# VH-VL binders against Mitochondrial distribution and morphology protein 38 (MDM38): the designs that were tried, part 17

Target 1, 223 residues: Mitochondrial distribution and morphology protein 38 (MDM38), of Saccharomyces cerevisiae (q08179r182to404)
Amino acid sequence: KLIEIRKKTSEFLHETLEESNLITYNTIENAEKKQKFLNFFRKLYSAKEGKIMTFQHDEISAIAQMFKNDSVLDNLSRPQLAAMSKFMSLRPFGNDNMLRYQIRSKLKDIMNDDKTIDYEGVESLSQEELYQACVSRGMKAYGVSKEDLVDNLKVWLELRLRQKIPSVLMVLSSTFTFGGLPKENYSKAFSPLAEKKETKSKYDDLLDLYYDGILQVLSSIPD
Key: E = the ipSAE of ESMFold2; O = the ipSAE of OpenDDE; V2 = 0.75 times the mean of E and O plus 0.25 times the DockQ between their complexes.

## First folded at step 7 (VH-VL; framework fv_necitumumab)

Design R1 (from M2 with light chain N53K; at its last look DockQ between E and O 0.77; V2 from the best seeds 0.74)
Fold by ESMFold2, look of step 7:
Formats: sequence, C-alpha cells, structure tokens
Structure R1 (fold): chain C 223 residues (1-223), chain A 122 residues (1-122), chain B 107 residues (1-107)
Amino acid sequence: as target 1 above (223 residues)
Amino acid sequence: QVQLQESGPGLVKPSQTLSLTCTVSGGSISSGDYYWSWIRQPPGKGLEWIGYIYHTGSTDYNPSLKSRVTMSVDTSKNQFSLKVNSVTAADTAVYYCARDRITIYGYAFDYWGQGTLVTVSS
Amino acid sequence: EIVMTQSPATLSLSPGERATLSCRASQSVSDYLAWYQQKPGQAPRLLIYEASKRATGIPARFSGSGSGTDFTLTISSLEPEDFAVYYCQQRSNWPLTFGGGTKAEIK
C-alpha cells in the first residue's frame, strides 16, 4: 500500500518539477556561487543533449546547498505539496500554508532525530527503530537486511548533516531513488576518493545512488 | 560600447582614506550578469584584485585588504566606488575599475577603465 | 589562496617568431583561466577566457591551452604590437589571483 502511494506521488512530482522555479540565477548575488551555478547547468545542458556527463559529489553538494527549504516549498503547487505530504506519510489538510507547515514540521522532527542518531551511533538502534527511521525518510525497508538499512541511514546522515543538503531536496531526491531513475540517464555522480579504493563498498555505491537522486532533482529545474 | 572611467584624488596622505569612483557609460550597472571590481597595480608590479560589488550592494573583498576596504554602488548615477582606510605607501598604485562578466557564455573581466594613479605620500 | 606562477619572466624574441608563455597554478583551477595583455601605460586587455576561448576581436595568432594546473599561451607569429606584458588569472576560487606576468621583448 505504502509502496503504491509512494510510486504514484513520486511519478507526479517527477513530471511536474520542471514547471517549478525552485531557484533562479538572478537570486544568486555571490559571484563565485553564480559562476559555479552557471557552469553546473551548462554541464547539465550538455548531458540533456545525450553526452554522458559525470559530476563529483562535492560539486553536486555545493549546488544543492544554494537552495533554501522555504523557497523550494513556496514554489511548489498545492497538488505537488499534497503529493509530497503523502510520500512522507502525512495526511494533507488545509490550505497551501498548512501543507507547507506540516512538511516543515515533519522535516524538523527528522532533523532532530538525525542529530540524536548521529550522536548515539546508527548501530545503537534496535531493529524496529532502524526500520522506522528508514521508512520515515522515504527509504525502502521491507525485506532489506539490517546491514543495508544501517548503510542507507548512514548515507542519509552524511548528506543531511555533513554535506548539509537541504531537507526538502533530500525528500525530493528520495522520490527518484524510490521511484527509479530515468531509463536514459546521462548524468552520473561519482567520488574521486571512492574510485581510489581497491574494493568499492556497498556504502560507496549507495552514496552514488543518492547523489544521482539529488542530481535528478537539480536536472529537473528550468533553464 | 561600454566604457568605465575612474575618478578621485591622485594624492592621499598616510593614515587617511583613499576614495575612488568608477563611472559606467554605454551600459547599465543594474544587471544580474555583471559584477563591478577594483584591481590595483603598484608601479612596475603585477595586478591585485581588491574586491567586487554587485548592483544590489552585495560585496566580496580580498582577505588581504578586507579589514580596510568598503565598496558602494549608486545605480541612479551608474557608478560604483572604493574606499581604502588607513593607507600607507604600500597602497600607492594604479587603480582600475573593471566589469566582471559572469554569464552562461563566459567568465572574464571584459571591460577595464583607463586606470588612475594614487600616490600615498606626506 | 591560489598562487599563479608565470614563466619565463622575460621572453626576448623577434617579430615572426613563435612565443610560448607558461602559467602554473598551485592547485587545480579546471579551465577557469584567463589571459590578459598589457601595453605600457594601458589597462589590461582580455585575450583568452576559459583557458582556450579567444575574446571578441582577438586575432587568431593567439591561442590558449591547458587544464588543471598547467596552461600555455601561444602566439604563432609575433607581430610588433604583440610585445607587451602578459598576465594569467585564475577564477576557480575567490580571491581572484593573477600571475606575476611575462614580458615579451623585441630581441
């Protein structure tokens, strides 16, 4: 049931994001950030023309950090806010401002929980606590080993707490990792540090997957 | 065609404030594509970037000068300005204003003023 | 801060010769590199941006190459007006920094 709701809401969000102005380059006043933003989207334009383009994790993070949660939420339509709420297992009610409040409140709760989990260690969670933490963040949890759930949550904590990826982008990217990436994906993320390892871990593969999700959200932004 | 012209006193006493204005003609200072920079060159030496100002007033300064530098912009006059506090002989240089183009089509200082020599002497 | 090192400090060449000017960055600047020409008593003039792209109105004899840390400006056949000082500039990180310059002189 949950899987089907998440599939429907993720597909709706995927198809409607390109019509939303989540950020415009005219709002970037810092010259270094403006140049980095424009260069990033020039590369994305090349990828949309069919060239396989690779993006380092740190360049994706730098662009993602330019977004603000409130600005993103303010630029989502009511149907998009409702779909996002349903994806997050919330009951949407009220006007647009109430939907944004519900989403913001849930994200704040998750962020506080993220800090606690990071302090105590992911391994300190019981099987049930681990399952609930993953489900609440939009991850697949049914039929997944405890070791894999731990790795998923560690990747989430890395992105949210250390890379400071905005919470709204994290949820939107979860719709891409849950609902599947485009069949013809010409934009790929990688880490130079992980590529130096003799054996790439499941954690490193998962980190690439989540960065691919963030990249898909960013690639959906209008030119 | 866009032109930039520096103006201000050519002689400044030590410990005083150096103040320069750049007047932009043939184009508007109010654009999201352009940043307005000051660069200086001591006689016979190389170039040092001082900082920029954006048309909204947002700035970024070279850390080597940050504590002593302020910039301002007056969009109604199509001008931007530089102040350097507590100057010494080391601040003697030709001061250039320049337009920094940051667009999807490229990134560079594409227009420069003629430069104005500022001498710091008692 | 990224240090830009230019070599040689002075090139002594004759008109018609090929000039090769080197610029090295203390860390990778990708292709965020520009070249400027400065004649005595004048402001710098943009020659090359993004390592290899000629600015509007710059003759084809000027070409730039390189990526990362090592960059080259080449003047295929020197004209009398090309004897000037040349500066490279990185734009990867702020503060923006220039190289120390290479002076092209008539032999």
Scores: ipSAE 0.666, ipTM 0.905, lowest interface PAE 1.1, mean pLDDT 87
Fold by OpenDDE, look of step 7:
Structure R1 (fold): chain C 223 residues (1-223), chain A 122 residues (1-122), chain B 107 residues (1-107)
Amino acid sequence: as target 1 above (223 residues)
Amino acid sequence: QVQLQESGPGLVKPSQTLSLTCTVSGGSISSGDYYWSWIRQPPGKGLEWIGYIYHTGSTDYNPSLKSRVTMSVDTSKNQFSLKVNSVTAADTAVYYCARDRITIYGYAFDYWGQGTLVTVSS
Amino acid sequence: EIVMTQSPATLSLSPGERATLSCRASQSVSDYLAWYQQKPGQAPRLLIYEASKRATGIPARFSGSGSGTDFTLTISSLEPEDFAVYYCQQRSNWPLTFGGGTKAEIK
């Protein structure tokens, strides 16, 4: 039942995010960054048109870093906010501003928690703590082994703290990554150039999945 | 149609500051799609990018000139300016202002001023 | 900075002939390359952007090709007004840099 709910929520977010303007490229003042930004989305557009396009993790990260939590939240519709709230195990109530506030508050908590977990080590968490940490971040946690949860959280911390991907995008990405969306809806055009490392670790696979999720989120931004 | 026109002194003494202004007509400087740029060309030589200014005042300069270059923008006058400090004979060039288009439709200097010759001489 | 090298420095051709101009980048610039035409006493004019896209108002006889480090501007049949200096310019990295130019002159 929970998996189905997550799937439905993920699908809904996927559909509705396309209608949202998450960021205006005109807010980017630096020419180089703007060009990179535009090029990225041009590439995404080409992919949507059926062209096979490959995206590097660094490229995705660079673009993701241009987004801000507040800006993204301000551009989400009520249904999107509600869906996001549910995915974050929040109780959606009140007006749009209240929902945004709640999400923002939760994101702040997660951000602080990330720092703490990173400092103490993911392995220091109890199973319950690990479970809650993953759930709060929109990850699939139910029925997942402790080892997998640890790996998932490590990937999260890498992307969030080392790659500096905004938490809002991470949570949204989680909806794609763990929402059980049929791979068929993944435009094969968005295949991250997984460095064919001959021996991809489970960690690397998860990392790839997150980047795919991030890419999906970014692809939902209207041109 | 967008037009750019350079203005300023054609003669500058060594060690002084070169000052030029570009006036834009037919379009607003206050657009996020454009970076207002200066490019120079010494006599008989190629083109050198000097830098750009965004309508908000954000700038980026060529590292080769960064220490001596300052740009400013006046959106109310639809103008942007270039200052080059401590000029030498090497700064003798035709100075062009140009619009750098950075949009989904492509990246290039699509509009140029006619250029103004600045000679550094005693 | 990325160094752009153009060849040949001078190209002597007759009207009606095909002109091929080369531009090489010191490192990959993807397709972020523009070509400009400059006539004596005039400002540069945009011809090609993003390696192969013709600017508005540019005749079909002008075409650009290439990616990465090697680029080519082709004029299929030279018109008298095409004798000018041509510059390539990379837009991959800042600072933006231009090639040294190729002078197309009448034979």
Scores: ipSAE 0.802, ipTM 0.952, lowest interface PAE 0.5, mean pLDDT 90
ESMFold2 (binder alone), look of step 7: mean pLDDT 92; pTM 0.943

Design R2 (from M2 with heavy chain I104W; at its last look DockQ between E and O 0.35; V2 from the best seeds 0.00; counts 0 for: pae E 18.6 > 2)
Fold by ESMFold2, look of step 7:
Structure R2 (fold): chain C 223 residues (1-223), chain A 122 residues (1-122), chain B 107 residues (1-107)
Amino acid sequence: as target 1 above (223 residues)
Amino acid sequence: QVQLQESGPGLVKPSQTLSLTCTVSGGSISSGDYYWSWIRQPPGKGLEWIGYIYHTGSTDYNPSLKSRVTMSVDTSKNQFSLKVNSVTAADTAVYYCARDRITWYGYAFDYWGQGTLVTVSS
Amino acid sequence: EIVMTQSPATLSLSPGERATLSCRASQSVSDYLAWYQQKPGQAPRLLIYEASNRATGIPARFSGSGSGTDFTLTISSLEPEDFAVYYCQQRSNWPLTFGGGTKAEIK
């Protein structure tokens, strides 16, 4: 089943991401961004040594924005490209370049669809359209209420369109989040605004989950 | 064995431009792993970071000085330079150039020039 | 701008004594903190980077500790050549800022 395929391909990607240089430090645009990159990853290394570190959402977003779709895809091996294709419900055909093209084409289609959905409103989608939108983005859709599908898609649009998280990172982060809301992930990433509420909304909890997924992808980059 | 050496005039008149050059030897300024900085120290006072430059020419300056400061690199001569416009007596200081060591495990100014005193006096 | 405050301003000790120098940041700098030594008429020399890591060639008697806002440089047994001014520097936020210094002098 699709869940089993996604679990296996996610585990493969999680185990092998550090073998691929998803971002090259010396290609970062300017010295301030390079310093922010180094500061973030040093903080992340401290957390991996057992220190408890809190990451703000905007801190995570700033680092994620430094990644480029084409650079990430160019640095993935064929087994990784095949795994990513299978996770995205694509059939991997051909050589490395054809796999990269298929993934790039799918990511562009999703981005154009994101813009359309945002303009017309998530609530305007039919149940089938909503289901397909969530599945194509790597979200759990089977057995999920319509209200929850709407909330998940709204969080995706916020991150992709307003926070400008690169679509490749969004898909990779989906390998960590496609199973839903495990409570143990709340402490790894959060917004001070969300924590100050006496009762967090479902949307705020989902936002924390998706930022935690992004943080997990970033933590896979070698020390 | 990396060494940095400042050069430039020791005396500058008020309202003129202070110009300094740092020559790097025993290492390459074209390395992508380092930023190159200027720091100053007024006599008997503490240290103030002025700014840094990357080998591509990309810069960032202390906001307190940004309107008056320009830095440049000349990779063919293995040098980087500082200009401070419209100087006053407050710009009298020992000026140091330094290498900013940036690695996954840390960063800091690991090599410094010996410093050059610049006096602003009428 | 992050203000770095060093204390005491002057530390009067004898050779062989332990020195403890403090540095406080106006907001958290995580562990992005360096320590430098400066002798009269000389450029600063890097001692400690990232709060606790000794730079190459620095004797084991120098150690750094702390994180967040409060940091300490310890010299376990002062040698005659250790009487100098010590500066901390935060590297978490631009502009990079130094503390005002602690002068270690012979009592």
Scores: ipSAE 0.000, ipTM 0.421, lowest interface PAE 18.6, mean pLDDT 80
Fold by OpenDDE, look of step 7:
Structure R2 (fold): chain C 223 residues (1-223), chain A 122 residues (1-122), chain B 107 residues (1-107)
Amino acid sequence: as target 1 above (223 residues)
Amino acid sequence: QVQLQESGPGLVKPSQTLSLTCTVSGGSISSGDYYWSWIRQPPGKGLEWIGYIYHTGSTDYNPSLKSRVTMSVDTSKNQFSLKVNSVTAADTAVYYCARDRITWYGYAFDYWGQGTLVTVSS
Amino acid sequence: EIVMTQSPATLSLSPGERATLSCRASQSVSDYLAWYQQKPGQAPRLLIYEASNRATGIPARFSGSGSGTDFTLTISSLEPEDFAVYYCQQRSNWPLTFGGGTKAEIK
């Protein structure tokens, strides 16, 4: 019974990954990385099947780093593209290719801006600049305190620049985190192993939230 | 059915280079699902993983042997090779080539060659 | 590297008896453990992968269990052809490592 389930699961995953063209797992040359990749998606599948699975931040980061902005964008559905556009303060106008183009352009701008902000420091931003920076990245900014915006942007920069999470995944994560995408496939089974740090800071909570979002994004990758 | 066969000299002198080739039949080496591996077993002892080579030429070696081991792949011949430099008596072993399967269906050495004994002796 | 320890080193049993072989990892390897059978003069043969999955063509009398650091290979009823050396192998971390083996011998 277990073998059959695994076989079926494996076939499903194989088909899904091949069809998604997000990552050709066959392009992963390192055995360890390939195994990690497969393990991750096997866990995701199990979670979707109702099993409680836990994901560590490092695990999520490692997998996320294997994705490329262009590949992800090419495989997003219309609703996802529209959602991203909205969250990035873009006008969702045109066909899918037009939306992708606009999103790509905006992502490039954000990427450049991230480097600048990181260099200058988040604290150097005016309230208006901070607000715009957060909005452009799909973060909830309205009604949020300056302190919280700073923290949010710091978490963003950590994930984007230090953990090297692709910007497209970050924005998508934000859309999930802040309610921009239909939670239809929200599997409660994804519990990020929050490192039970005894005293979770607001920063840590935000970090966990983003990783949860990233996990949701990765789980929602269309077949 | 996939078959692996080791070939090479059964006797190597100390300080020389051990050279073995594995020929794969019944399947292509040029698959992303497999890592072509070498494993050795000294007489009466356990198994030691030496390393693998991917069809693109990417390799990873056991740190214990990394400085002396080189692997190569020839996709046109459906072969991959092992070289061990500066051999000593400690390198006397049966050398196996194996297919390491890393797929959705599981992870293991699913196919092995019959092994070839390499004796290091003066 | 992860050290794999097998016990017992030698297991003396009669045909028809149940064999229980243990494998312990120095650190957690999750369920990324394989078992191999090796008969004299032959290459190892895959028995179990990912702790509990029988490889193709492996008889039902072979079963694997365990997770984390402790694993067990069970042969429900030993056949004469089952007297061999059994190796566990972890696949959690590189370099890949094998246990020292358990020799199942006829009593």
Scores: ipSAE 0.818, ipTM 0.956, lowest interface PAE 0.5, mean pLDDT 90
ESMFold2 (binder alone), look of step 7: mean pLDDT 92; pTM 0.946

Design R3 (from M2 with heavy chain I104F, light chain N53K; at its last look DockQ between E and O 0.73; V2 from the best seeds 0.73)
Fold by OpenDDE, look of step 8:
Parts: structure tokens; C-alpha cells; sequence
Structure R3 (fold): chain C 223 residues (1-223), chain A 122 residues (1-122), chain B 107 residues (1-107)
């Protein structure tokens, strides 16, 4: 039942995110950064048009870092905010500002928790703690082994703390990656796997999935 | 139609500061699509990019001139300015202001002023 | 900085002839290259951007090609008003840099 709800929520977000403007590129003050930003999205557009485009992890990270939690939240519609709230195990109520506040508050808590977990080590967490940590971040946690939960959190921490990916994008990415969407729905035109290491670990696979999710989120931003 | 016009003294003494202003008409300087740029051309030579200023005041300068260059913007007057400190004969050039368009559809200096000659001489 | 080299320095041709101008970058600039025309006593005018896209109002006789390090501006049939200096400019990296120019003159 929970998986079905998450799937439906994920599908809804997927369908509606393309209607949202997550960031106005005209707010980028630095010309070089703006050009990089535009180049990236031009590449995405080409991919949507059926061209096979490859995106590197560093490229995705660089663009993702240009986003801010507040800016993204300010550009989400009420249904999107509600869906995101549900996905984060929040109870959506009130007006749009209240929803944004709740999500923002939760993201702040997650951010603080990330620092704590990173300091203490993911391996120090109990299974229940791991479960809760993953659920709060929109990850698939039910029926997942402790080992896999650990890997998921490690990837999360890498992207959030080392690559400085905004938490809002991470959560939205999780909706694509772990929301139960069929793999077939992913545009085959996006190949984030440019950095295929010869020996892929489970960790590496998860990392790739997250980057793919981030790319999907970014691809939903209208020009 | 957007027009740019340079104004300032045509003669500057060595070690003094060159000061120029570009007035933009036919469009607002306060657009996020544009980076307002200065480019110079010594007599009989090629073009050198000096730098740009964004309508918010954000700037980037050519490293070769960074230590001597300052740009400012006045959105109320629809103007932006260039200052070059400690000028020498090497700074004698026609100075152009230009609009640098950076949009999804392309990147280029699409509008230029007519240019103003600044001669550095004692 | 990226160094842009244009060749030839001077191109002597007659009206009606085809002109081919070359621009080389010291490193790859992808397709982020623009061409400008400058007539005597005038400011540069944008001709081509992103290697091959014509600016608004530019005649079809002007065309740009190339990617990476090697670029070409072609004027299919020279008009009298086309005798000018042409500059290439890279937009791949800051600082932005121009080529030394090619002067198209009447033979």
C-alpha cells in the first residue's frame, strides 16, 4: 500500500514538474556561470528532442549547485508541494506558505541530521535509525536490507555534503529514483553514466541512480 | 532599437584615470539577458575585451587589466561606466561599449556603440 | 587565455569572388565562436554566432562553419560593401578573446 502511494506520488510529480520553473536563469549574475547553465540545458533540450546526450557527474553537480532550496520551493505549485510533503511523510495542511514552511523545516532537520550522521558514521546507526533516515529523505526503505540502507545513506551524504547538491533536489531526485517509476519511463536519451568505472559496486550503482534522478529533475525545468 | 553611445574625454594624460560612460537607449539596462561590456581597439590593431558589468553591479574583468579597471552601473540613468587607472600610451585606443547577449538562443555582442577614441598623451 | 589566430592576414579578391577566412583556436572552443565585420571608422558588426548561426539581417552569402579549433567564414560572392576587416571571437572561456583579424581588400 505504501509503495503504491509512493509510486502514484512519484508519477504525479514527474508529470507536473515540467510545468514548474524551478529557477530563473536570468538571475545568474556571472556570465560564465550563466553560459554554463544555458549550455547544460541546451544539451538537455537536445536530449529531449531525441539526440543521445551524455552527462557527466561533475557536470550535473555543477549545475545542481546553482539551485537553492528556497528558490526551488518557491516555484513549486500547491499540488507539487502537497505531493512532496507526502513523499517526505509530512501531513500537508494549510496554505502554500505553510506547506513550504513545513517542507523547509523538514529539509533543515535533514540537513542537520546529515552532518550528525556523517560525523558519527553511517555504520553506527541502528537498523531502525537507518530506516527512519532513509524514509525522511524519500528513499525506499521498506523491505530493504541494512546493508543497502547504509549504502543509500552514504550516497546521499556524498552528494549532499561533498558535492553540495541541494537537499530539495535530492528529495525530488528520490521521487524519480525510488518512487517506483518503471525504468522504461526514463528518457533513454539521458546517459548520466559517462563515468563507468570498470568495477561497479552497489554503491556506484546507487550513485548513478541518484545522478540520473537529479538529471531528470533538472530536465523538468522549463526554458 | 537598442543603441549604445560612448562619452568621455578624448585626451588623458599619462598616469591619470581614463573615464568613459556608455548610455543605453531603446531598451532597459536592467535585463537579465545582457552583460554590458567594454572592448577596446588600439589604432591599427585588433580587439581586446576589457570586461563586463551586470545590471546588479556584478563585474568580471580581463585579467590583463583587472588591477586597473573599475566598472559601475547606474540603472536609473540607463548607463554604465568604465575607469582605467594609471594610463599609459598603451591605453590609447578606440573604446567601445557593447551589449553581450547571453541567452538560450545564442551568445554574442549584438549591439555596439560607435566607439570613442581616447588618446593618452602628455 | 585562448589564443585565436586568423589567416590570411590580408585577402585580396575581386567582387564576385568567393572569400574563405580561417580562424584557429589554441584549444577547443566547441562551437562557441562568433564572427564580426568591421568597416573603416565603424564599430564591429555581428555576422555569425555559435560558429554557423547568422545574425539577424545578415545576408545569406555569409556562412560560418567549423568546430573545436578550426573555423571558417565564407563569403560566397563578394559584394563591394564586403571589403572590410573580419574578426573571430571565442566564447568558450573567459577572458573572451578575439583573433587578429583578416582584411579583405579589393584586388
Amino acid sequence: as target 1 above (223 residues)
Amino acid sequence: QVQLQESGPGLVKPSQTLSLTCTVSGGSISSGDYYWSWIRQPPGKGLEWIGYIYHTGSTDYNPSLKSRVTMSVDTSKNQFSLKVNSVTAADTAVYYCARDRITFYGYAFDYWGQGTLVTVSS
Amino acid sequence: EIVMTQSPATLSLSPGERATLSCRASQSVSDYLAWYQQKPGQAPRLLIYEASKRATGIPARFSGSGSGTDFTLTISSLEPEDFAVYYCQQRSNWPLTFGGGTKAEIK
Scores: ipSAE 0.822, ipTM 0.960, lowest interface PAE 0.5, mean pLDDT 90
Fold by ESMFold2, look of step 7:
Structure R3 (fold): chain C 223 residues (1-223), chain A 122 residues (1-122), chain B 107 residues (1-107)
Amino acid sequence: as target 1 above (223 residues)
Amino acid sequence: QVQLQESGPGLVKPSQTLSLTCTVSGGSISSGDYYWSWIRQPPGKGLEWIGYIYHTGSTDYNPSLKSRVTMSVDTSKNQFSLKVNSVTAADTAVYYCARDRITFYGYAFDYWGQGTLVTVSS
Amino acid sequence: EIVMTQSPATLSLSPGERATLSCRASQSVSDYLAWYQQKPGQAPRLLIYEASKRATGIPARFSGSGSGTDFTLTISSLEPEDFAVYYCQQRSNWPLTFGGGTKAEIK
């Protein structure tokens, strides 16, 4: 059902992202940002067996913020757009432009809902509302405790509203957090503040996981 | 081999506008790998970065000069230009244009023009 | 704005001697540091980029080291053509800034 659809579409997207240019560095006109972007990807592409690369959350957020939703969507093929739509529980219909519109429209609805949830507090959601909020954002919700759903949604709100990670990157990242990270993962996210704690919270662990998902999306971009 | 050459008047009166042009030869100004900068050096003193222009016209200026500086690019002539408004004697310097290479393989000012002295005096 | 401080201001040495030039940044610039050589009446010439990498055509007697805030340019054995002014430049943050220079002169 939903789980199977999400597994299939995640696998397809993971295998085909290398064929897509989600951004060209030539669209970055600011020299300081371009230098930072290129240095980040030089470091990211050097990650391999025996040479694990670590990235601070702030570092990842700064790079992710350089992506624009429309540019990412324009560089996805129709099969990729269809897979993304299915992952988001949309019915893919029409040509490339219609698929992009449907995805964009859904992302706007989620963004408006994110702002409302953030203002009223995640704790104010009923069990059903919480379940539907998590499912609509590509999170695993079946068989997950209410406390874990709350933590997942709080991490989503942090990334979307505070860190301003572009919505399309969030959905692509969700395919990695839903379907599991690659077995041979040579890039890891960390937070210096969380690493100073004697015991990391479940929230801190989830933040690392979602940033790892963003790293996987970024590592799939051809150079 | 890429070459850069500054041109413009060597003498400018106070309160007027200093205008310089850099002509690029042996390479294209329209590449996404390069930023086109102006740097100046008052006689007997060090170097000050003025700003850059990208081939699309995008700029960033040193905050110390931003209110008085404008840059432009003419890709059809393979040239970029500097204007400094309301000059004073403090703007007397050798002005260099330079190519700033920002690529996957390195970041530096790799080519400089010969420099042109601009004197601000009545 | 990141302030770059070079020392010494003047370095008086003979050909064949080893020169050591210091450059310090007011905050970390990681390895985003370049060194330039400027002879009288000429434009600066790139020597070192990314703190330690020699630019194309630069002789092996020039080497750069350091990271973060403290950087060194070393000329292992001075040649007559090496007597010039040397500038460091940070590229970590815009505006880009240069050090005040170190003049290498004949003793």
Scores: ipSAE 0.664, ipTM 0.896, lowest interface PAE 1.1, mean pLDDT 88
ESMFold2 (binder alone), look of step 7: mean pLDDT 92; pTM 0.944
OpenDDE, look of step 7: ipSAE 0.819; ipTM 0.954
ESMFold2, look of step 8: ipSAE 0.647; ipTM 0.898
ESMFold2 (binder alone), look of step 8: mean pLDDT 91; pTM 0.934

